Miniprotein binders against q6w4x9r395to579. Designs and how they scored, part 20

Target 1, 185 residues: q6w4x9r395to579
Amino acid sequence: GHCSLEGGSFVTTFDARPYRFHGTCTYILLQSPQLPEDGALMAVYDKSGVSHSETSLVAVVYLSRQDKIVISQDEVVTNNGEAKWLPYKTRNITVFRQTSTHLQMATSFGLELVVQLRPIFQAYVTVGPQFRGQTRGLCGNFNGDTTDDFTTSMGIAEGTASLFVDSWRAGNCPAALERETDPCS

## First folded at step 3 (miniprotein)

Design G4
Fold by OpenDDE base, second read of step 4:
Structure G4 (fold): chain B 185 residues (1-185), chain A 97 residues (1-97)
Amino acid sequence: as target 1 above (185 residues)
Amino acid sequence: DEAVEIVKRAIEQGDYERAIRIAEEVAKQNPTDYVLRLLAWAYLIAGRPEEALEVFKKLLERNPDDPRIWLQIAYAYRLLGNEEEAKKAEEIAEKLE
């Protein structure tokens, strides 16, 4: 499964459903029992312009009981708040520079993350087949059905992205502005 | 890069026609995968899934074995009410996974 966070406010789920939202919060991209130690991948969005609709990805965070790895747009990688030199390796996670503009987080448990630093801060999440049907968050549920990708944290499938996205906030932030990709929206 | 940013801002501001126009021009000059995706997004947001589908097909030409592209095609067909083609695309995607 491949999930993409591109263009500042665009998301493509594991099931390849595209949608857009504008928020300035931290959101859960991926939760799964396949992630060890209650691991979760999160995305941090912030304002990128003067209007509330101008938002962009500014950091990606992998959080578990043991690690809090942050990859930010300034190319600083931290774990538990401490800056780390690359390549950086933990027990089952390695962060390294893939190219001059790309960082990669590789794991031993089937999660891969590629972060494009420039010219636009973007993230690409890949999960192994073992994750099929076992994912939650903004990246969807990876079950091959796009119609239920907008399943909230409470397990309710929404027809639009607004409530879906808001349900995956990892903090007390304002509600996100949603623009559905459906022609009828 | 500047043009891409303009497209993004235009989308964010709800000026979809401008976004599409600029994205189309960029795509003609420098049709990177990202630019094509951006154009497809612009079409989708603007309620133009037919044209988005055409862009995805162009992406497919470059990435024929990428299941994600096939799934996106399937999604576009579904938006168009073409379940038959959607299923075909999904089946192809599944075989490529």
Scores: ipSAE 0.022, ipTM 0.285, lowest interface PAE 5.2, mean pLDDT 88
Fold by ESMFold2-Fast, scan of step 3:
Structure G4 (fold): chain B 185 residues (1-185), chain A 97 residues (1-97)
Amino acid sequence: as target 1 above (185 residues)
Amino acid sequence: DEAVEIVKRAIEQGDYERAIRIAEEVAKQNPTDYVLRLLAWAYLIAGRPEEALEVFKKLLERNPDDPRIWLQIAYAYRLLGNEEEAKKAEEIAEKLE
């Protein structure tokens, strides 16, 4: 199956359902028991330009018990916080420059990620057939039915993208209005 | 590319009418894969799947082996109520791995 993150804030699920969202957080893109060592693919979104209503993809993260691979829009690749020269290879994952404008993360477990760096940072996720019906997150449930692709982290099918996207939030997002205790000084 | 940024911003703001107008004009002068993808995307989200399909056909001329385009075509056909064509497009996408 194929999932894409394009045009800053547009997503196409594995069941080919397109939607858009507005958010500035880290979101679970893909979780599956088929990913080794509790692996998950995550997408980081932040403000695009000067408008608070604009949001865009700024990084893709693969997180497992062994690795935290970050591919960012500034063309930096890190693993566990350390910058890596490409091609970068672990036991099961290889990150390399596919073209002057594209990076690829290839894996031994049926997951492939291609990121477009220019002119707009975009991501393309490919998963093997073993992932069918075994995925959760922004890329949908990959069960061949687009009507339930907005299944939240609580297992509820929603008619709108907003509740679906918010349910897959994984980062420590700042509260919009949070009362602060004055510092002792 | 200033025109591409204007199209991108219009889509982000939900102004699909403006995005489509500008993307159509840019695509006539210099069709890039990116501009065609944005145009098809704008048509699809704006509820114009027949026009999206015409743009996807142009994208396939450049990238016939891109399974993601075939999955988008399948979705457009489903929006039109054409399950036979949607299933054919999904089968092509699966064969492309």
Scores: ipSAE 0.000, ipTM 0.291, lowest interface PAE 13.3, mean pLDDT 73

Design G5
Fold by ESMFold2-Fast, scan of step 3:
Structure G5 (fold): chain B 185 residues (1-185), chain A 97 residues (1-97)
Amino acid sequence: as target 1 above (185 residues)
Amino acid sequence: DEAVEIVKRAIEQGDYERAIRIAEEVAKQNPTDEVLILLAYAYLRAGRPEEALEVFKKLLERNPDDPLIWYQIAIAYRFLGNEEEAKKAEEIAEKLE
């Protein structure tokens, strides 16, 4: 299955349902029991330049008990806060430069991430068949049915993207909250 | 189909030019929605949004009220830097959803 984060704030789920959102926070892209050590893939979104109402992807994070790998639009790769030279390898994960504009994170557990650095920061997530029906997050549930792809963190299928997206906010986004000084009522 | 699986594998491996070549040939013989979606997606990932838009227009002729196609058109316009057209396509998709 394949999920993409493109054009700044567009997402296409594993079941091929596209949507857009306007949030600025860290969001859970993919959580699954198939990910080792309580692993999760997350995406960081911030306000984008030309229209103040738009949001764009600024970093992708893989978090587990062992690792916090951050790939940012600044072309910096860190693990647990320490900058890493590419190619960077752990026991189960390798991060390397696929092309002059693309980085790849390959894993031994059926997850692959390709990040486009330029001209627009974008991410492409591929998961093996073992993930079918066992994913949660912004990338959807990978069950072959697009009508329930907006399933919230509480297991409720929503008709709109806004409640779905908000339910997958990670709790650790103080910088994003500080940037929203004057929210509209 | 065997050819469709080869296209998916090529996309997964980042070999977008191979995926496009095979998908173009398959689409000429049997232009199913799945093949056209994969072709347009491969064009988009290869940085060829103008060609992706042409394929999405063909999909739109077959499925004019499909919000998924309109969202993909919006994504392609954003790749082109055409925010006005992207916003129009997104608004159409939202109304159809």
Scores: ipSAE 0.000, ipTM 0.205, lowest interface PAE 13.9, mean pLDDT 74

Design G6
Fold by ESMFold2-Fast, scan of step 3:
Structure G6 (fold): chain B 185 residues (1-185), chain A 97 residues (1-97)
Amino acid sequence: as target 1 above (185 residues)
Amino acid sequence: DEAVEIVKRAIEQGDYERAIRIAEEVAKQNPTDRVLFLLALAYLWAGRPEEALEVFKKLLERNPDDPEIWRLIAWAYLRLGNEEEAKKAEEIAEKLE
């Protein structure tokens, strides 16, 4: 299955349902029992332009009990907060430069991520057939039926993208974390 | 505020329980809007939406027209399975933006 994050604000789910993403937080793209050590793939979005509805992908994160691999639009790759030289290899994951404008994260557990750095930061997620019906998050449930792709974190199928997207907010919201402090405190 | 940076760092590292513990202690001494906001956010990401809602409710008493807080309230209600309240909160956020 393929899921894509393109044009700064567009998502196409594993069941090929397209929608536009509006948000300025960290969101769960993919959670699955098929991912080792409570692994999850996440996307970080921040504001782009003057419109409050315009947002863009700024980083992709793979988080597990052992690793927090961050690939950011400024072409920095970190794991657990430390910058890494490419190619970077862990026990089950290799991050390397596929082309001058693309990085790839290959795994031993059926997940592959390709990140386009230029001209627009974009991400492409590929999962093996073992993930069918076993995924949750912004990339959908991968069950072959697009009518329930907007299943919220509480297991409820929604007809609109806004409630679906909001249900998949995760930790570390850049806009929220960077809120101005109370000047009178 | 040094304590705010520690809480923010704990949240960034995914250590929500540590963030909650520190933010709760700081809030007892000096409940600034920033500290309360980070505490509520940590509760949400820790899977404790009831507690997050109580803190957001206090924040709205001080500034009821913040669309981001209303969107986070909607998210908390969705996690509780309360779609009616989530819809109302999202409508309020839309009007304020």
Scores: ipSAE 0.006, ipTM 0.314, lowest interface PAE 10.4, mean pLDDT 74

Design G7
Fold by OpenDDE base, second read of step 4:
Structure G7 (fold): chain B 185 residues (1-185), chain A 97 residues (1-97)
Amino acid sequence: as target 1 above (185 residues)
Amino acid sequence: DEAVEIVKRAIEQGDYERAIRIAEEVAKQNPTDYVLRLLAWAYLIAGRPEEALEVFKKLLERNPDDPLIWYQIAIAYRFLGNEEEAKKAEEIAEKLE
């Protein structure tokens, strides 16, 4: 399954459902029992302009009981708040520079993350087949059905992205603004 | 690329030895730049920077002015704990960009 965070406010779920939102919070992208040590992948969005529609991804965070790896738009990689030089390797996670503009986080548990640093900070999440039907968060549930991708943290299927996205907030922040996405985008 | 997918799956499963084995076999049969990069990355992920460095050197022979290769070499050196050489490689890469 492939989930993408592009264009500052666009998300494509593992089931290939595109949607757009504007929020300035940290959101859970991926939570799954397949992630060890209560791991979760999160996305940090911030205001990039003056309007509510001017929001962008500014960091990706992998959080577990062992690690808190933050990949920032400033090309800073930290673990538990400490800056790390690349390549950085933990027990199950390796972060390294793939290209001059791309960082990659590889794991031994079926999660891959590619982060494009420039010109737009974007993220691409890949999970193995073992994650099918066992994911939750903004990236959806990876069950091949796009109609239930907007399942909230409480297990309620929403018809629109707004409540869905808000349900996956990892902190106290304003409600997200939903915008319809071109299915061809 | 099927080989890439197999390697990726192996990595996802934490089976780095398998990943390397597959990548090595492919490299023996068809040592394209792409395959060599794949192999080198497999080595890096597996924590085998010495072997990765050797592969990158081969790539460098083919592409001496490719900044990407130099960045990758820098990565390998950092895995080896050689920050000095890593910085040198990065400097070269930056000049080539």
Scores: ipSAE 0.017, ipTM 0.311, lowest interface PAE 6.4, mean pLDDT 88
Fold by ESMFold2-Fast, scan of step 3:
Structure G7 (fold): chain B 185 residues (1-185), chain A 97 residues (1-97)
Amino acid sequence: as target 1 above (185 residues)
Amino acid sequence: DEAVEIVKRAIEQGDYERAIRIAEEVAKQNPTDYVLRLLAWAYLIAGRPEEALEVFKKLLERNPDDPLIWYQIAIAYRFLGNEEEAKKAEEIAEKLE
């Protein structure tokens, strides 16, 4: 399955359901029992200067009990808060520069992440067949049925992207401390 | 095929105007469903939902039962502030699955 984060605010799920959302927080992109040590992939969004997309992806995080790998749009890669030279290799994960504008995180457990660094930060997530029907988060449930791809963190299938996205908001969301009034437009 | 790869890379790199320009040229020569899908998506993510809708409607004439096209139409209508039409498009897509 393939999930993409493009154009600052567009997501296509593993079941190929496209949607658009806005947000300036960290969101759970993918969690699955197929990921070792309670692993999860997360996406960090912040305000952008592009008017047709008020928010844009600024970092992708892979978090497990052993690792917190952060790949940010400023081309810094850290693990557990320490900057790493590329290629960076652990037992099960390798992060390397695929091209001058792309980084790749390859794993031994069926997850691959490619990030486009310039001119716009974008991410592409690939999972093997073992993940089918066993994923949760912004990338959907990978069950071959797009009608329930908006399954919230509480296990409820929603008809709208906004409720779905909000349910996958992770901690460390400083912008959410201020309650903003959004114009209804 | 080579032109299609250029369009895909342009989208991946955020160069949507290049993607649109090349996809429009390819579509004029050989308007395959795949090229039209890339063109419509490029219009949509570039913030040009009215143009995206025109291409999606052509795609539906060729393949009216594709749920992906209906989901993308819903995104375009939301971009335009037309929530009622967006919801109808999503309901159609859900029934086609």
Scores: ipSAE 0.036, ipTM 0.499, lowest interface PAE 7.0, mean pLDDT 77

Design G8
Fold by ESMFold2-Fast, scan of step 3:
Structure G8 (fold): chain B 185 residues (1-185), chain A 97 residues (1-97)
Amino acid sequence: as target 1 above (185 residues)
Amino acid sequence: DEAVEIVKRAIEQGDYERAIRIAEEVAKQNPTDEVLILLAYAYLRAGRPEEALEVFKKLLERNPDDPEIWRLIAWAYLRLGNEEEAKKAEEIAEKLE
């Protein structure tokens, strides 16, 4: 299955249901028992420019008991708070530059992440067939039925995206940046 | 629980008035944590965050260590425009994980 985070604020689930959301927090994209050591994939969103109606993806995080890999829009890759030069390899994960504008995180457990750095920071998540019916989060439940893709963290299917997205907020939200307008550049 | 499934279905269909009505009746007779969480969630969906907060405060008397309840409280405060209280609730949820 394939899930995408594009255009700053658009998401297409593993069951191909598109939606848009606005938020300034860390959100759970994917949780699954198929991810080793309680792994989860997360997305960080923040305000885009000066408009409060614009939010965009600023980082993607893979968190497990062993690793906290952060890939940010400024092309910095960290693990457990330490900056890493690419290619960066662990036992089960490799982060490398796929093209001049794309980074890839490949894993041994059926998860693949590609991030576009320019012109807009975007992410593409691919999971193997073993994940079918075993996912939860913003990327949906991967069960072949789009009607329940907005299943909240409490297990309730919503007809609209608004509270579905809010239900997947992670507790480690960054403070919203209040941007002042500069009178001169 | 049959009543819980009826409330969940009403929420899934966007019929928050029906969900609130049924959950309130069930909670009067037998207030389980599950029913109270669904009632508070239905209040949030219906645009009644003050009523949701009242229910969440009752839930905290029973389950003060549940980070999910604190995240929902943060949500209710955000809907009220109270970002300061929402931030405090998110910090509590973080510490309880």
Scores: ipSAE 0.000, ipTM 0.213, lowest interface PAE 15.7, mean pLDDT 73

Design G9
Fold by ESMFold2-Fast, scan of step 3:
Structure G9 (fold): chain B 185 residues (1-185), chain A 97 residues (1-97)
Amino acid sequence: as target 1 above (185 residues)
Amino acid sequence: DEAVEIVKRAIEQGDYERAIRIAEEVAKQNPTDRVLFLLALAYLWAGRPEEALEVFKKLLERNPDDPRIWLQIAYAYRLLGNEEEAKKAEEIAEKLE
């Protein structure tokens, strides 16, 4: 399944439901029991001037009990707050420069992330079939039914994107630590 | 459809020119809604929003009530600096959802 974060604030879920939102927070993109060490993929949105939209994607974060990998629009990759040279490899995750404008995070557990750095910061999430019906977050529940793609963190299916997006907000917005370690956030 | 999967992977990998070439060729032989939508997306991410809009308008002739198409049209207009038309397209998408 494929989920995309494109053109400032546009999202297409794993079940191909498109929506747009505005917000300046860290949001949970993907949680699943298939992710090791209580892993989650998150997206950081902030004010945008380039795309003429109110908000835009500025960073993607993979968080687990052992790792906090941040890929930001300024082309800095950190893990647990420390900048890393590419290619960067852990036991199950490799982050590398796929092209001059694209970074890829490849994993051994069926998750792949491609980040476009230029001309506009964008992210593409791919998950294997083992994730079917076992995902939660902005990318939807990957069960083949678009009518419940706006399932909130409380397990309620909403008809509108606004309540759905707000329910997947992470932290007290925006995260202070990320701003201290990444001045371009 | 093997060609559709190849186009999707090319877009996801940022190889937009490859995606456009393959999608254009497939569309000449069999212009399905899926192929046209992927072609328009490839044009958008290649920085060719005017060409993307032409394909999206063709899709609207076939599927005028699809909010996915209207959301992508809104983004294309923003890339062109046309905020007025982008806002209109977003309002149409919201009404169709």
Scores: ipSAE 0.000, ipTM 0.139, lowest interface PAE 17.2, mean pLDDT 71

Design H1
Fold by ESMFold2-Fast, scan of step 3:
Structure H1 (fold): chain B 185 residues (1-185), chain A 90 residues (1-90)
Amino acid sequence: as target 1 above (185 residues)
Amino acid sequence: MSLEDLIKLVEEAIRKNDPEYFEWVLRLALIRVSDPEDVARIIKTALELARELGNEEMVRRIVEIAVRYARESGNPETVELIKEILREFG
């Protein structure tokens, strides 16, 4: 299955449901019992400096009990707060430069992440067949049915992307609606 | 995901005739491959299918995406292969 975060604010779920994103927070992209050490993949969104009130991806985070790997739009890779030179290898994860503009995080547990650094920061998530029907988060549930792709963190299938997205906030961030009413935007 | 799986996703997206969905799928496929020959195969397959279906607008969109990818990749081999393909579909 493939999930993509493109154009700053566009998401396509594992079941190929497209939607647009307006939040500025850290969000859970993917949680699954297939990820070791309570692992989760997360995305950090912030307001675009060039586009008024537009949201853009600024970092991708893989968090587990052992590791906090952050890949930033600044082309910096850190683990547990320390900058790492590429290629960077842990027991189950390797981060390396795939091309002059792309980084890849390869894992032993069926998760792959490709990050485009330039000209626009974008992320592409690939999961193996063992993840089918066992994913939660912004990338959807990977069950082959798009009608329940907006399943919230509370297990409720929503009709709108905004309620779905807000339910997967991982930080103590204000709701996306509140930010949209900001007079400076 | 294999090259064959990515090509199948691109073909399915072209057949749906949904330009926004198609662009995302094509970009996803191109980002997932690093070899110039794999990039060329995806682009050529997409152009051939769009032409076979008589979808001139889709052909035009694929050309635009291919040109942008060539510029963004910075790989001279990829640029040359894409130029050769685009001459055939010009």
Scores: ipSAE 0.000, ipTM 0.122, lowest interface PAE 17.4, mean pLDDT 71

Design H10
Fold by ESMFold2-Fast, scan of step 3:
Structure H10 (fold): chain B 185 residues (1-185), chain A 90 residues (1-90)
Amino acid sequence: as target 1 above (185 residues)
Amino acid sequence: MSLLDLIFLVEEAIYKNDPETFERVLREALETVSDPRDVAFIIKLALRYARILGNEEMVRRIVEIAVRYARESGNPETVELIKEILREFG
């Protein structure tokens, strides 16, 4: 399955349900029992400089009991707060420069992340078949059915993207303001 | 046919590394969708996977198809979305 974070705030789930959201927080992209050491993939969004109502991806985070790998739009890769030179290798994870504009995080447990650094910061998440029906977060549940891809952190399938997205906030951030989700004053 | 089905068909065509089959499937997918955002999404997906596979010829062919589709659609939203995609991937 493939999940993408593109064009600032456009998301496509593992079951290929596209949606947009407006929020400035850290959000859980992917939680799964298949991720070792209570691992989770997260995305950090902040306000776009062009419009106060728009948000954009600024960093992707892989967090487990052992690692906090941050890949940011300024091309800095850190683990547990320390800057790392590429290629950076751990027991199960390798981060390396795939092309002049792309970084890749490859893992031994069926998760792959490709980050486009330029011209716009974007992320592409690939998971193996072992993740089918076992994912939670902004990337959906990967069960082959788009109708329940907006499953909240409480396990409820929502009809709206805004409630779904707000349920997956990982930071102590306020819920997105109505003006930011619907810019009509 | 759902958007999900179209996406799987485009992905399969790319993985087969058959430019002729890929072009046919991409054109069929674009004919099936009416929403400019769905068109943009399919083109982004195709460019992303062709790039991941390291197939520069396929990337060039997708760009050609996207430009032609934008010209033929006559829809300003479609044109702007495709321009944005080509800037992001180009």
Scores: ipSAE 0.000, ipTM 0.089, lowest interface PAE 20.3, mean pLDDT 71

Design H11
Fold by ESMFold2-Fast, scan of step 3:
Structure H11 (fold): chain B 185 residues (1-185), chain A 90 residues (1-90)
Amino acid sequence: as target 1 above (185 residues)
Amino acid sequence: MSLEDLIKLVEEAIRKNDPETFERVLREALETVSDPLDVAWIIKYALILARRLGNEEMVRRIVEIAVRYARESGNPLTVEYIKEILRFFG
């Protein structure tokens, strides 16, 4: 199954449901019992340009009990806060430069991430068949039915993307539907 | 010419909405790249931009060009990458 984060704010789920959202937070992209050590893939979005209503992908994070691998749009790769030179290898994960503009994170557990660094920061997520019906997050549930792809973190199927996206926020960010609070307030 | 330069040229051609110029620029970009993944990403960008503009005719044109390129490429990685892009964005 394939999931993509493209054009700053476009997402296509594992069941091929496309949607767009505007948010400035870290979001859970993929959670699954198939990921070792409570692993999760997360996406960080921030404001793009002068318009406060337009947002873009700025980093992708793989978090588990042992690792916090961050791949950012400035081409820096860190694990647990420490900068790493590529190729970077752990027991189950290898991060390497696939092309002059693309990084790849390959894993032993059926997850693959390709990140385009230039001209627009984008991510492409591939999962093996063992993930079917066992995924949660912005990439959907991978059950072959697009009608429930907007299943929230509470297990409720929504008809709209905004409530779905807001339910998958990780951390203390404002809701995607709420504009960033005035810094002067 | 870098992948970044090629994507910019394709984006500008799509934005002008001139089918002959767009088709020529996209074909030339695809012929210029050697990496199968770069080919797929150019096609993907074109589809996303056309969808963002709400231009269904342009989406169809891009799909036609991608299918033709895959058929003519003879590279199995290029074929697989294009098939995957078209599954989600075609």
Scores: ipSAE 0.000, ipTM 0.121, lowest interface PAE 15.1, mean pLDDT 70

Design H12
Fold by ESMFold2-Fast, scan of step 3:
Structure H12 (fold): chain B 185 residues (1-185), chain A 90 residues (1-90)
Amino acid sequence: as target 1 above (185 residues)
Amino acid sequence: MSLEDLIKLVEEAIRKNDPETFERVLREALETVSDPRDVAFIIKLALRYARILGNEEMVRRIVEIAVRYARESGNPLTVEYIKEILRFFG
């Protein structure tokens, strides 16, 4: 199955359901029991250009109990906060330059990520057949049925993308309007 | 109609592999949406599905429709978004 993050704010799920969203947060792109060490793939979105209503992909993160690999639009690759020279290899993951404008993260557990750096930052996620029906997050549930692709983190199938997307926030977003200064009201 | 409803109609038209019916449905969908980003997204979706089906004639028709829509829209943002989509997906 293929999932893509393209054109700044467009997503196509593993079951080929397309949608867009307008968020400035880190979102869970893919979680699965098939990912080792409680692994998860995440996407970081920020404001695009002068218009604050537009958002774009700025980084992709693979997080597990052992690794926090960040690939950013600035062409910097880090693991656990340390910049890495390519090719970068761990036990199960290799990050390397596939072309002058693309980086690839290859894994031993059936997940592949290709990131386009220029002229626009985009990401392409490929998963093996063992992931069928066992994924959750922005890339959908990979069960062959697009009608339930907007399944929230609470397990509820939504008809629209907005509640679906918001349910997959990683929880590390500063809320611009969290000004609850009165703890008793 | 919601954007999700329009996407479903476009997807169904593409799957039927009837270029004339698809062209009509795509044009109607583009006329229904007012947000330039929704216009660009529908065009990108159409291109993606046509390529997945291996239908080069449909890809060509979608590109032609997109270029014409951009010229007729009079909206600079619509033109910019369509140019971006066609550069990377056309």
Scores: ipSAE 0.000, ipTM 0.135, lowest interface PAE 16.2, mean pLDDT 70

